# Designs tried in a protein design chat: miniprotein binders against tRNA-specific 2-thiouridylase MnmA (mnmA). Part 5

Target 1, 344 residues: tRNA-specific 2-thiouridylase MnmA (mnmA), of Desulfotalea psychrophila (q6aiz6)
Amino acid sequence: MIKNITGIAMSGGVDSTATAILQKQKGPVLGFFMKLNQPDYETQRDRVSQIAQKLDIKLEIIDLTEEFQEYVLKYFSASYFKGLTPNPCIICNKEIKFGLFQQAILRQGVERIATGHYAQIHKTAAGYQLHKGVDPHKDQSYFLSRLSQEQLAHSIFPLGGMHKGAIYDLVEAHGFHDFRGTESQDVCFLEQDNVVDFLEQTAEFSASSGNIVMNDGKILGKHKGLHRYTVGQRRGLGISYPVPLYVINLDVKNNNVIVGENEQLFHKTMAISDIHWISQPEREDLLHASVHIRSTHKGAQASVILKENNRASVIFDEPQRAITPGQFATIYKDTQVLGSGVIL

## First folded at step 3 (miniprotein)

Design f12 (from F1 with K18Y K25L E29K E34R E36Y T38K E40T)
Fold by ESMFold2-Fast, scan of step 3:
Structure f12 (fold): chain B 344 residues (1-344), chain A 82 residues (1-82)
Amino acid sequence: as target 1 above (344 residues)
Amino acid sequence: SKVYIFVLVETDSPEEAYKLAEEILKLAKELGLRVYVKITGNKVYIWVEVEADDPEKVEEFVKRVEELAKEYGAKVEVRIEE
């Protein structure tokens, strides 16, 4: 009879390699690698195969290229077309990595899957809780804020209690001496730096030139598409003005980039929709909580007014800079992720 | 020990309920009070958590909520439970 087997999501990076090392020490494992539309697929596959061979782990490849296109890239392009700033990593985690990829692994008789995420899962009488990783510079709980109870029940995050420095030490102790200084090579190609080029290369993506305007409608210049601009952006506007100007809003209806002074980027209130709860508070009328409005945000104390149809209004204790429609607002109680919604 | 103030504010419209709830939350923050709010249609249900030995803050909050309600033409109902 087969022993209980743990699946390892292997990417060829240092974090998944450390995860594989730790889990193999605890029992039998199977490695799994996602095939997506990544440009360097063959190079990544070769690296993952070499790591798996060195660790004596059987590796299987799951082809999710078509599903990644349908669930992540279509969402990504559509969001920019609507003048919204998407978070493809949150959607990829929900639909692909912990969705279809996890489901494919479970169908092979695997009961749990370990990933290299810096986050913690706590099992309680009320269900599974998602918590921040202990390394404040590596915490990835924001990107996992849309996971379901079922997805968390089948997941293991071995790195959640560890600091990044200890991970490098661990892999080096097992003969992997080539990860320091190469971490960025394992990041998805949908990084912010490549987004404009990617969108413009997409066959069905279309964008129109329009105006860069002040709040009062004064035209300061022309833009080559709303997708080239993000709320808070100062550089690349190609306009001249006596004081620094920033993108304060994208107006899809009139095809305008609206600019203003830095002070106009600060807002005390925002609305969110499509709230997903990992751990819904007992009181429907929530509460004082820390709200993260983007992955790099350290969190800000806020009052959250819950409405019908998974909507809420958020009122911050202090005005927050560059609240961006389309991004996710993640609601925290101390280290615990309660849930997240889409910023309107 | 803590005491809870329960406030129900009834407005003429859901939009007014939303605006009033926002202003009440701002007021609570100015006074250093912890507030929970639920909006149902044109009604705003408010729960305020306050230290039992701080009656001046309770009185000031209630008074200013009543002033805001008058500005909006809203009806206010207040209950205090220990």
Scores: ipSAE 0.000, ipTM 0.108, lowest interface PAE 24.9, mean pLDDT 80

Design f13 (from F1 with E59R E66L K70Y K75T E77Y R79W)
Fold by ESMFold2-Fast, scan of step 3:
Structure f13 (fold): chain B 344 residues (1-344), chain A 82 residues (1-82)
Amino acid sequence: as target 1 above (344 residues)
Amino acid sequence: SKVYIFVLVETDSPEEAKKLAEEIKKLAEELGLEVEVTIEGNKVYIWVEVEADDPEKVREFVKRVLELAYEYGATVYVWIEE
């Protein structure tokens, strides 16, 4: 019998390695690795190649360096320029990993692509649903909230129904002993320790000095650029004050970092724009749902009031800390991701 | 799914703040909690991360911090982000 060929997105980490092992057991596979503008590319490529060789999987490298710059790095820089805090992982998933990378793999004659994501895809008569992974400490559904129906139709998440411990057991059974006790080996080139350097090395950013001010406008110090600050930040402000101060807002128009006490970070309402629906609710005016305002947020119950032009007002049952403009608010109904919008 | 706890303790002196900060660090170690402590003059700022599915550790930590602070005559403010 002839089986459909499955593509495997391989990164050299434990999750993609486990995914490759599981899918190869089910039928013929082809491995694919993304070449991006990552600083550890050569090391990562060598690791992926060794893993593919050990598993007897044919590996192809797809170069998406220019596309990553166009869709992810420009978005990242532009967001900081506007005083917003981006989520490059959500955009990378939408535009690169499940966009251009998936499209390139499908052109090689594979039917579906398996990735190491901890999330679940459920096929229904009304379309594909995205659900949380069963391991609550590994769920990655938040980062996948911008995927389209077409992208989900071509995707497999073998790890969505598994716990992390079982993944380590699986790879060790196949001779991979160096993964245990370490976080995923996937390195994000936009790690916090080089974000400022990256932004200042781009042509789009020049350090523009401004003021660090209290909510009432009192000047407490100077800053060397809004891109160095994030809502909720408590360290590196370079100001002296009798109580701890946190960045509560970035004022782009006046070039001010607005600081205040921790209590000022709590808000009951927020607005979102550019809503993308994976599973659009039948009601078009009001939704009661759990809203996640960042990847580490456990979710908070809220009323989502739908507006024109893919916008909404969100009213939480309880005030939420550090609502950050530019981040994504992901709307959940139980385990199901309905969609997401950009926090204003 | 982590709970973040921020605690501010105001003491009568920088010496008391330093002593209280050391006792709070010991308490966190006893409870197996990750804690960041910063001292600014007579004030102690504490940031704690706890698993959301273990709320008893949150209650025990906050209770013990309050008891310790009252022993020093200190004022305590607590904020919890779930």
Scores: ipSAE 0.000, ipTM 0.168, lowest interface PAE 18.6, mean pLDDT 80

Design f14 (from F1 with K18E K25F E29L E34T T38E E40D)
Fold by ESMFold2-Fast, scan of step 3:
Structure f14 (fold): chain B 344 residues (1-344), chain A 82 residues (1-82)
Amino acid sequence: as target 1 above (344 residues)
Amino acid sequence: SKVYIFVLVETDSPEEAEKLAEEIFKLALELGLTVEVEIDGNKVYIWVEVEADDPEKVEEFVKRVEELAKEYGAKVEVRIEE
């Protein structure tokens, strides 16, 4: 590449707008927006187009609707069918945002893509490291834990060293006054975050009725499909009991929802599979690390026992609540993301 | 105030790993220790909790695990964390 043009992933939100402002100050830029057939696509498209026009940035729309369905929505539905709770955002980052979308942008003659993610990339002699963003309330490194060295090599995260308050100040200084109070944490393809409606209406999901049982096999009620339940769930069980009951496990083989008291949700150990390393540990048998078992988890100190075939056992210093099969366990050394695995 | 012991034992076969894991589990119960044992092929992963004021139990457990592993011709790696 002879011309130093940076691609900008623009979504119409405050973070991508701030990213566009910062990168345009450093050199020539091209804006890119993903079409994924999201429910709010037309509103988002109109907003990002207005922002690009105001910033004098050429915008291209890249349609990845079919690829998103193939790599993200099928994964999502298949996970629920197996009694697992997926993380579609991690898979979307790996396959779509930093995969096919990044590849499409690179084909337009740009070498690097800037995104509005709150995370940091450090280049070292051993390769690229992914680190937490400095704002602890906005860090998004958990969702980026499956990125490859190649994907990191082509990425820029301008917001990783900034606090969210400074981002609002920056966009307001450039004439964008309407972003405060608009932030959403909803999954982008779900209308009103309704997983059950998506699975049953959109994915044509068919599930059989079964039993809601205690660990000892005592039947407390009937369920209308395992996909309607998640480990840790208290509400929507349709059962009456003298003490609060929670989903503690999903038994696919017997088509049972297993319930118990809150204390039964705490476990000291878990197994992980399909470990992807961004930065592989030098020691091959054991590492001491902070492990995040969901995006909202603050991290817990653990011993990670490394096994063959990209598997590990995780033993926490303190028992952790609601360890959920299908979610990702992300392994941190201080601020650095070492990698992640799928919870079994 | 707790000490944690991690032990990795590598055997020559999955059958030996299962047999060794059962013996180690029995040993931990005999010594009144809380133990987790996992088997992956020919490898046995052991995690043990012990109170920091019982250092003699740590030494006894480790020594007896090493003796059991030697009977199986297995390699042992031990890590002690406070």
Scores: ipSAE 0.000, ipTM 0.243, lowest interface PAE 16.7, mean pLDDT 84

Design f16 (from F3 with E16Y W19L L23F Y26E F60W M67E E71L)
Fold by ESMFold2-Fast, scan of step 3:
Formats: sequence, structure tokens, C-alpha cells
Structure f16 (fold): chain B 344 residues (1-344), chain A 82 residues (1-82)
Amino acid sequence: as target 1 above (344 residues)
Amino acid sequence: SKVKITVRVETDSPEYAKLLAEFIKELAEELGLEVEVTIEGNKVTIRVEVEADDPEKVEWFVKLVEELAKLYGAKVEVRIEE
């Protein structure tokens, strides 16, 4: 029924506003706002509504609060219970933003959805490729590393070829002068302090005290729950020692936080599981690629040894600091995201 | 019966030989293989002894060493002895 309409994922921030401006110039659009019961929901909703009205874009609110709890918060709690450090943003993108949200928009007769993500989609004869955004300070391709071919086929990232400064210039040219000095990123309900409180309030999870130990088993202190600690953490340990100590591992079986010197955080190898390929490599045994072990990691050259059951061993050219179980290892060939796996 | 496999890798620098030797040791540990790795300047020699009834692991290891060496522009020679 609806001819060539593009959906716009609108959040009330500068990036989604710029996306709406650019897409409206190309044809008819419909705006969509996602409700997750985020702490600033009413303020964000009012802002999105005002922006949509000013741009003459019809806005629909899609409520995914229950689905966010089921797919993101349960995953998050379960990961911490297992002594793993999760990445809820990658799961939220796969299951919610480009999953159920995209599906709901497509059911309204929309062909494609544009989002304010700083990443690029390239259509090739072999399928869709995900690439880094051109602004190295804003690239979000790591968080999109688990998207499917179908999800990419229905997505548009208008900002992927632009620098953040040009985005501010664009929205100001259209009468939006109040975005400078404010960050356009969504408020994360799962910030570290909220996370600890959330986990401790659930009936499913209770903090259990244990020991802070050296590799040899020497007890240096007590902890109030493994979920309060992350590999690489130096501060907040409450222990005294002649040299600086860092969390090098979480031992769930013995309920110990294992600490050591900075040198013990460096490893050349890691194993990954549950590999999802956006673009499956031609070789089934080995590839040499840049591997990103967390969102803030700049990437490191590595040999990725492919195994059965979507598993691999990763051997870095140089030792990498603070490899963290539960985080995602994203595999890049130059600017292209090939896929990602869960660090074991 | 045991099969003895020798892989000789010649790189273009002592630095690459050391890096490749480290990769090989870590890979062998991951596969549960016992290997002897020796470095002489820009050359790496790998010796593996395995039971004849587990040839797939050794074959895969050798192929992987060959591919790693090619990525570093190195030359590889493989010798299998019964």
C-alpha cells in the first residue's frame, strides 16, 4: 500500500535528527521512537515529538519494555552470575533495535529503516557488508557486529560517510541550534553503579562474599561479590601490597577474585565461541585479521584459527591487555566487519 | 607406531622467527600436541611426535604453520618420517 516509504529510528538526539533530515530530502518518511522504560523516557519522548513536529514527520512510539527485559536484562544478569562481563549493547542491537523494533516498523509497510549509526553498509554481489564509519572517533561498527544479512538489507546508515562536525552543521542549518555541548547517545540504564544495584535486587542473584587472592592462593582480602569486579580493575580492591595489583581473573568455582601484577594481564591467545558471520571468510581454516576485544579497543592483528561449531582460537601478533571473558571479539578485514564471537 | 614430523620455516628476519615460534608453541598447546621448537637466527624448526591413530590433529597443525608462514613471507619445508 505505501510506496517507497523509509522509516526513521528517532531518539531525540542530534544523530537521529540529522538522519531524519537527510532521509526526508530523499522521499517520504515515517518516524519511530523506541520505548524501553529508560530513566529519561518522558524527556526523550517530548524532545522526539517536538523534533518530528518541526520536521513534519509523523511519529509512532513502539513499546518494547517487556522484550528488553526478556532479551537484554536476563542475558545481562545471567552473564554476571556466570562470572562473565557482558556487552548488552551488542545484544540490544541484534534482538531489539534491529530485531523486534525493525520487524515492527516493517509490518507498517516500510521498506527500510534509517538509523543514526556511524557505520557503513556496502551492497555487493556476495551480499551486504558492514564497514566502519569514516569518523574514527565515532565509529559504532563494533556494536553492530552481530547483525544478520536480512537486518542489514533493511537498514540505512546515512551518517556513516560523515564526520560529527558536519552533523552539527547540518542540524543547525535546519534550525536546531541547541545540540552542541550535549551528547546524542542514549542514556544507558545499565551503567556500572545501576548494574550492581540491579543485580543485587534480583531474587535470582545475591552477592556472596569471598576472597581476593594471588595466583598462588595467598589471601589478600575479602570481596562482596564477583559482579563488582572487572578484569583490569586496579581501584576499589581494598587490599594492601608493595606493588600495584590488578584483577587478572574471576574464579567462579572458588568464588575468588584473582589479582596480580600488570604483566599478568597480557595474553597472546584467546578462544572464542558462538561466532556469528556477517561476511563468512572464503577460507574455512585460517584468516589473518584485526580483532577488537572490546568497544574501546583499537584492534590488534591476529591469526584466527577456525574450528568446528562456530569456535575459533585467536593468536595475536602482540600480547593484548585485559582479555575479558563474556565480551565480544569482533573480526575486521581493513574497514569491514566479518563477524564476532564471545570471548571464553 | 609413532609418526615424526619436522617443519622447517625460513623467515626474512630474526624478529619474525621469534614471533612465529611463539605462535607455534601456543597453537601446539591449544591442540594438546607436544612439540619441540628451535630457533636459529631467521629459521624455525618444529618437531612433533604423534601416535599414528591421531593424524588429523597433526595434519591440521602443519597446514596452519604453513599458512602462518606464508602470511609472513616465509618458506616452509615439511618432512614426515615413520
Scores: ipSAE 0.000, ipTM 0.267, lowest interface PAE 15.4, mean pLDDT 81

Design f17 (from F3 with W19E L23W Y26D F60E K63E L64F M67Y)
Fold by ESMFold2-Fast, scan of step 3:
Structure f17 (fold): chain B 344 residues (1-344), chain A 82 residues (1-82)
Amino acid sequence: as target 1 above (344 residues)
Amino acid sequence: SKVKITVRVETDSPEEAKELAEWIKDLAEELGLEVEVTIEGNKVTIRVEVEADDPEKVEEFVEFVEYLAKEYGAKVEVRIEE
């Protein structure tokens, strides 16, 4: 019988800290922190080190700076260059966090890795299933929709069956009182303030001014680059009009930001490509499912018509607001994530 | 030369006919096709007129209508006139 050591992905946040507390109670653990040369790296490293020391957990730092550049930042820049809105968190989970980071941890003699994600893994005779976390306000299953069967087999999500309030109570009971009101959103290399600067510093990406137009071609103003705009955006347009206007489309060919009224953001149909299946459906022609078009979307009932070359057409029962090319459409059967595709 | 395509779908109820007609209209708009959709009880008639050199969008549209109709157990009839 081999004694299984559990690896813990520690980020310095409340969720990974709670995960470390819970897993250490169950057996021997090793802590791991991912270095990406994020802007707050030194602060995050010091925080993780202090937490690991307080919990008496051995911490190893795994440097994935070059891999993050290759798999995440290049994808991000390429997407904006094509006029698409990327989701770097989904790609980071697939390629880095549950890819190269998980592989590096497994090479340390670890069999499974616990992370602070609010999602559930169910083992069945047909393989591993990814399910929503029970806290509807914290569910992170959307961001995990590109994980493989192998990646799920090596993962543990201890927080998937818990509510966020209970997590704060747990860490406070163990002497961590600073997480309420001081914990920010996950600090990403690709923060909004850094995104535009990062893209404009890229050799292959230059700001190009163009027109902000109505769908009929009427010019309302000028923009300083398509990468500064997202479908659904209302603020920062710098245009004057009697009714509220929103970005409804980015026209790369003509270098135009197309704006319109809120009603023009609603569409009943979309196409998706590059479908990845966690749990491939037995019927390959048509699925009736809930489809999430962004992380904050609650899901909408749709018919998913499966096509050749990992493509599908999606028709919603009700029109959906701000369908954004380049984002991921995640397909759910009740609480189960079946897979995801890229919105065209 | 323009090709005229008529697709007739017979559903089990007027409610299904309305739902199918709305999905067809939305798909046609997404594909940039100009279609005329008529509902008569539980029957949906779709008419589309396209240039003969743009068959891909029409084939995709017809295939999708056939997929939806089959799921409803509905009868589909396609007529092509040149």
Scores: ipSAE 0.000, ipTM 0.122, lowest interface PAE 21.4, mean pLDDT 80

Design f18 (from F3 with E15R W19F E22R L23I Y26W E56R F60L L64M M67R)
Fold by ESMFold2-Fast, scan of step 3:
Structure f18 (fold): chain B 344 residues (1-344), chain A 82 residues (1-82)
Amino acid sequence: as target 1 above (344 residues)
Amino acid sequence: SKVKITVRVETDSPREAKFLARIIKWLAEELGLEVEVTIEGNKVTIRVEVEADDPRKVELFVKMVERLAKEYGAKVEVRIEE
């Protein structure tokens, strides 16, 4: 009868709690909590254990600390060494949350795993499609853009058709009254500052000083390592100039942070590589689509010119601010995620 | 035998013409096509010469130029000379 049991990825937050409530109403469930040895692990573990007990759900802890370090932190370190701005949340979803964590749960005889993600899965004759969640302020489809057909086949997103307000109403109706007002204060371990500080404490990633320069070569100051800077950054530069200056590029070859005025951050074109398709277009050299260049980007209409070796050129209808090498460009057809590539 | 294709784009301003010319040149470079781009005020002229064995990339390029021009409210004229 194990085939009727649904696994639930529980984190102790409001979304995973709502997911657990909804799935338990549909049948027998098993809860799973992912251990990455995060700084707040014991507090999070205690919270998720209390929630599971209150909901009468058996909870198992899956320890992925070593795998997390191998896959995500090495990726982070390698990206910064190349002067790229990584997105560890997309890689963590592909390799850890829907990779090793999902695989560990499936090995226990569970067929499907429900998570608190705000996205939708549609099954079609051509395969599984990933779609935006209906709440435009909570949609998480961008972070799921690298998932495989197999990963989607084993996933359930119960919250994809719901608005965040309804989620709070649901958990409060089940006796959870302390989730409101905490969401905006939550900090992810994978935020850039936390990971950079962690990596600098290791022998493998030491800061190398260089110059902060303008395009004309004028030196305005010194930096303490390219990994501390992101395209679009204005604060923390430690330089003085009559007008506001922003990081416009990172020059790894010369070890320079290149700064300029806000206008220099706008570009109409970019190249992408390592394209992963969830729903590959039919044999076409071109598609017109909405492209998201970061999680907070609302999407911009663009012409995507497909090339060999999973590469493409993207030409936006309007200039886009702070196109950042190393981040992911996610390609949408209306609400559907077609795939994503790494910005060059 | 070489086929000569000329695409003429008329915009509302010299600034828009320079902007579209830059995008069109980048598009041609990405498709591996050698093109001649000329800007005269608010008008852009693109000339492409193609060997008979590579027509697909040129067809795609012309289609993209027409689409970009339409989205910017520009007037487009395409001429194929044998």
Scores: ipSAE 0.000, ipTM 0.180, lowest interface PAE 19.3, mean pLDDT 80

Design f2 (from F1 with Y4W F6I L8Y Y45L W47V E49F)
Fold by ESMFold2-Fast, scan of step 3:
Structure f2 (fold): chain B 344 residues (1-344), chain A 82 residues (1-82)
Amino acid sequence: as target 1 above (344 residues)
Amino acid sequence: SKVWIIVYVETDSPEEAKKLAEEIKKLAEELGLEVEVTIEGNKVLIVVFVEADDPEKVEEFVKRVEELAKEYGAKVEVRIEE
């Protein structure tokens, strides 16, 4: 063949549909849909099948249910058990979407896989760089911060240079009029507000009641499990106090939810571990960069002091609110993602 | 809990930055403070890790760093984080 076949990761959503339209215009394509442990699988399957048929794209379903459970759901539950707040989307991208799913597609003889992600890939003499998507309200580069050079080499992000409005216009021009106003769930394997129920259904999760305490040890109330609380939470504490109180820390060792005033949520320093570099910095001791401590964080200027064993200390120029252990700190140089680490 | 003292120093040259960094590191060692020093060009970033129960050592270190920077004609910014 004159042109290589491109794989399209299709989910039945507007972004993957736009990706399929754009890539099919450039040459032959094959569509692929992941079967995961998602509660809406049958609805998604039917939708993606209808889209593939309308676009005349051959669709294959790849069943990764057991792998998703092993690499994503166990990570999710184990993190909460340790008093940490996980990001399952980052792990899913690393292990499943761009890991086992990408590998399965490449075995079909395709050279590249296009996905509906709002991010950019730049090829340089030093390797592949991951960059923010141009639409600041839709940029997904934070969730892709753990991808390897090999994973980026096989990936195409057609939507990275586009704004979301143009994506709706594109799919509507091709006869897809029902995507506007559809709301996505926060976590794809859960309904909203079902984190606690999911965790309490796992065989490896055992919740125990404990105390809600001030940092001086004063007991203000009881809790029904640390997994019900997140750093920064104000509501649902069931305690009475003259001033507003917030969860400032989870103490797994003593089984305490530690609460305090809003001022105690601000910190200029944090430690990160398990750093993965997409683009290794030339200096191994210090870099000045913008650090994003959660997906909704706008980024904050910081000095990153690199340590042994893939660890670092992060010192922000300005205090940051609600730094949350278990979340990922993604390190940016302008629009470029350098890498990410786990907040300690 | 640990207290972080962050010192940013800007000198006129990389050579002056290295000399100042060595003097500050020696000062921290004399006071029994754990210190991390990083140099980037003519700039020095110093992070001191101190237990909160040694405030007198922290205050003396900050004062002595400001005095050293003045002797070197360097610009200094000191921040204390908990």
Scores: ipSAE 0.000, ipTM 0.242, lowest interface PAE 10.8, mean pLDDT 83

Design f3 (from F1 with Y4E F6W L8I T38E Y45F W47L E49Y E77Y)
Fold by ESMFold2-Fast, scan of step 3:
Structure f3 (fold): chain B 344 residues (1-344), chain A 82 residues (1-82)
Amino acid sequence: as target 1 above (344 residues)
Amino acid sequence: SKVEIWVIVETDSPEEAKKLAEEIKKLAEELGLEVEVEIEGNKVFILVYVEADDPEKVEEFVKRVEELAKEYGAKVYVRIEE
């Protein structure tokens, strides 16, 4: 009578394969694969097709190439043009994977979509909460910090309660023995993870030479474009100095890379804008929370002072290293993601 | 237009933090400045809202907070955004 079909986001990787195995055990499933502007599309397509065939799952391909260019690649290039360091994975999750891809799947009569993310969804009377995955080395909740209540309502994360070792055991028990050592690239649209080549060749980005300077304005060398540098970078500066120097800031107005000693990378305060709340705090003025300033950050205790227009000031208990404009600050209450903002 | 000042004062004890917070609130009231003060353990977090036409009051407040902090051996961080 009623066919409750679960959609599975399949990528050909170990996590989506484990997700497919687990969800098929619970009922009928349909597999879906995104076609994006990825250099290895044919290889990924062949792999995911073989996996779907072996698991006896019908696979459909959804072409989102143009949408990926509009929502993710333009954002990525524009951010670097402004001297900011983007997080394309957070934007891709919000706009593509849980946005247009999820919407396309739902239009086919599918009720919910399972993905291979290491995070947890808790349904409460107040709405859906996003929580960290239980494996501290694989938690992906940071990358999901911009999801809406509606996007969470249509999502399932079967791997959120599992450790990575257990998923390798699971896929191997089902005849998949070649996943160990094949973990995916950080950014799927970059060939060999080369940001500079992408920006200069694919995005029609023109390099602009300027100065590498210390905070006092002393010129130490020349740079070949601000997009070649990231806050915290030590290597590739092409300058000689008696002590190690690091990129501490990018000055777009003067076209300068500002360098200094490691101690100058530590700051107690930062500002954030464009705050998105998954779970709005009851207080409107001040929140004490753990703030993650990048995906690899373990989190730091801070006071978040809420301001007008979805802005806030963040004051850490202890100075934090390499606060990077353009990255996302994700606000946690214990394991719960409350929301995130863009670092200014 | 308004100017915002973020001040953090780190003391050696929660008791010193509470005492400093009280003195800082009194200073702000004396100077006619709007402030928000929060205490977290041994730290005092201060947000000051100031109109741009009162820059001398802003400067006097920051100076007096630094003087108070020095009396307690406390560390102070200040950021001014116009």
Scores: ipSAE 0.000, ipTM 0.125, lowest interface PAE 21.0, mean pLDDT 82

Design f4 (from F1 with Y4F F6A L8W E36Y Y45I W47V E49L E77T)
Fold by ESMFold2-Fast, scan of step 3:
Structure f4 (fold): chain B 344 residues (1-344), chain A 82 residues (1-82)
Amino acid sequence: as target 1 above (344 residues)
Amino acid sequence: SKVFIAVWVETDSPEEAKKLAEEIKKLAEELGLEVYVTIEGNKVIIVVLVEADDPEKVEEFVKRVEELAKEYGAKVTVRIEE
């Protein structure tokens, strides 16, 4: 007798462990772990293996090292080279975690895969909707904003209706007491958590010196490469001025870091391109929505003017601080993710 | 409750769109209205943020934008989001 088996994406962390516990209670499960060339791969592998053994879950390792380099690391380095600030987690979710990893699991006869993401999937007559997780401090829907209908159809997010405190309680009740104080990294492949060092050492990113300038062209100092700077940055500029100065923009053509006062970081408008719709709006010209311009942004009400070639103009009700080219703008209708685009 | 109005003006060239956008911004300042102007090629897109209680101000602004657009031989489309 063949029973429907649920795949579990196991990372060795508290969230995937809780997901495994919950899904095993509902039926037969099979665990899967991604190999991505993580610096601590062997330690993570051993931890995942121990967790799977303790939970009596069969574990398979899927090696996606080369694919991660091609789809995520090249994107990351290329974005910084263009003077853009990437979001590798969004690309990793689309191309690797819910792309090639999910496809590899499905080829083994698994119909759906459960992951430890704090988000919700709602099945409707019009298709699958992606919604925010109920824990406002853990919601990960922003990072999932580029998933396709097919990727959502094969996914389960058991933690979407739960608070992080309840997750610690759950794993502790099952004998896992050492998860408190564990933290996820924003970028899992960073050397010593330093993006600049990673780019210059791993990607062979060549630093070219240039000028730190005011909008009027006044030179205040020199920089050692645009990739060392992010819009909104105040620290590490090495310049002297009577008031605090912030990175306002990166000028790739002139190789300048443009600085100004905090007030110059606020803008009411931005343009987005390469829009991906999870749930395409019925209106083709204009929608009112909450727009999130980075993962830490709480969202801001905006008019989204839909244009040709999957582009839009976004006009916020109130000015938003540090709009950053290369980051993703995610469009929400209440708790629902409609889609996302790349900030220009 | 706020009302959003999008006004789309199609000109003959990107240069005309830029000039018209600048004139629309001046008009908005004269009328004391909060407007956001975006250009896409030869099109000018204007978003007006107004209180629901001020529909007559919206109507006046749209009419004056239509008058300015006629000077450029431009076509105007209006979308209102209540």
Scores: ipSAE 0.014, ipTM 0.446, lowest interface PAE 7.0, mean pLDDT 83

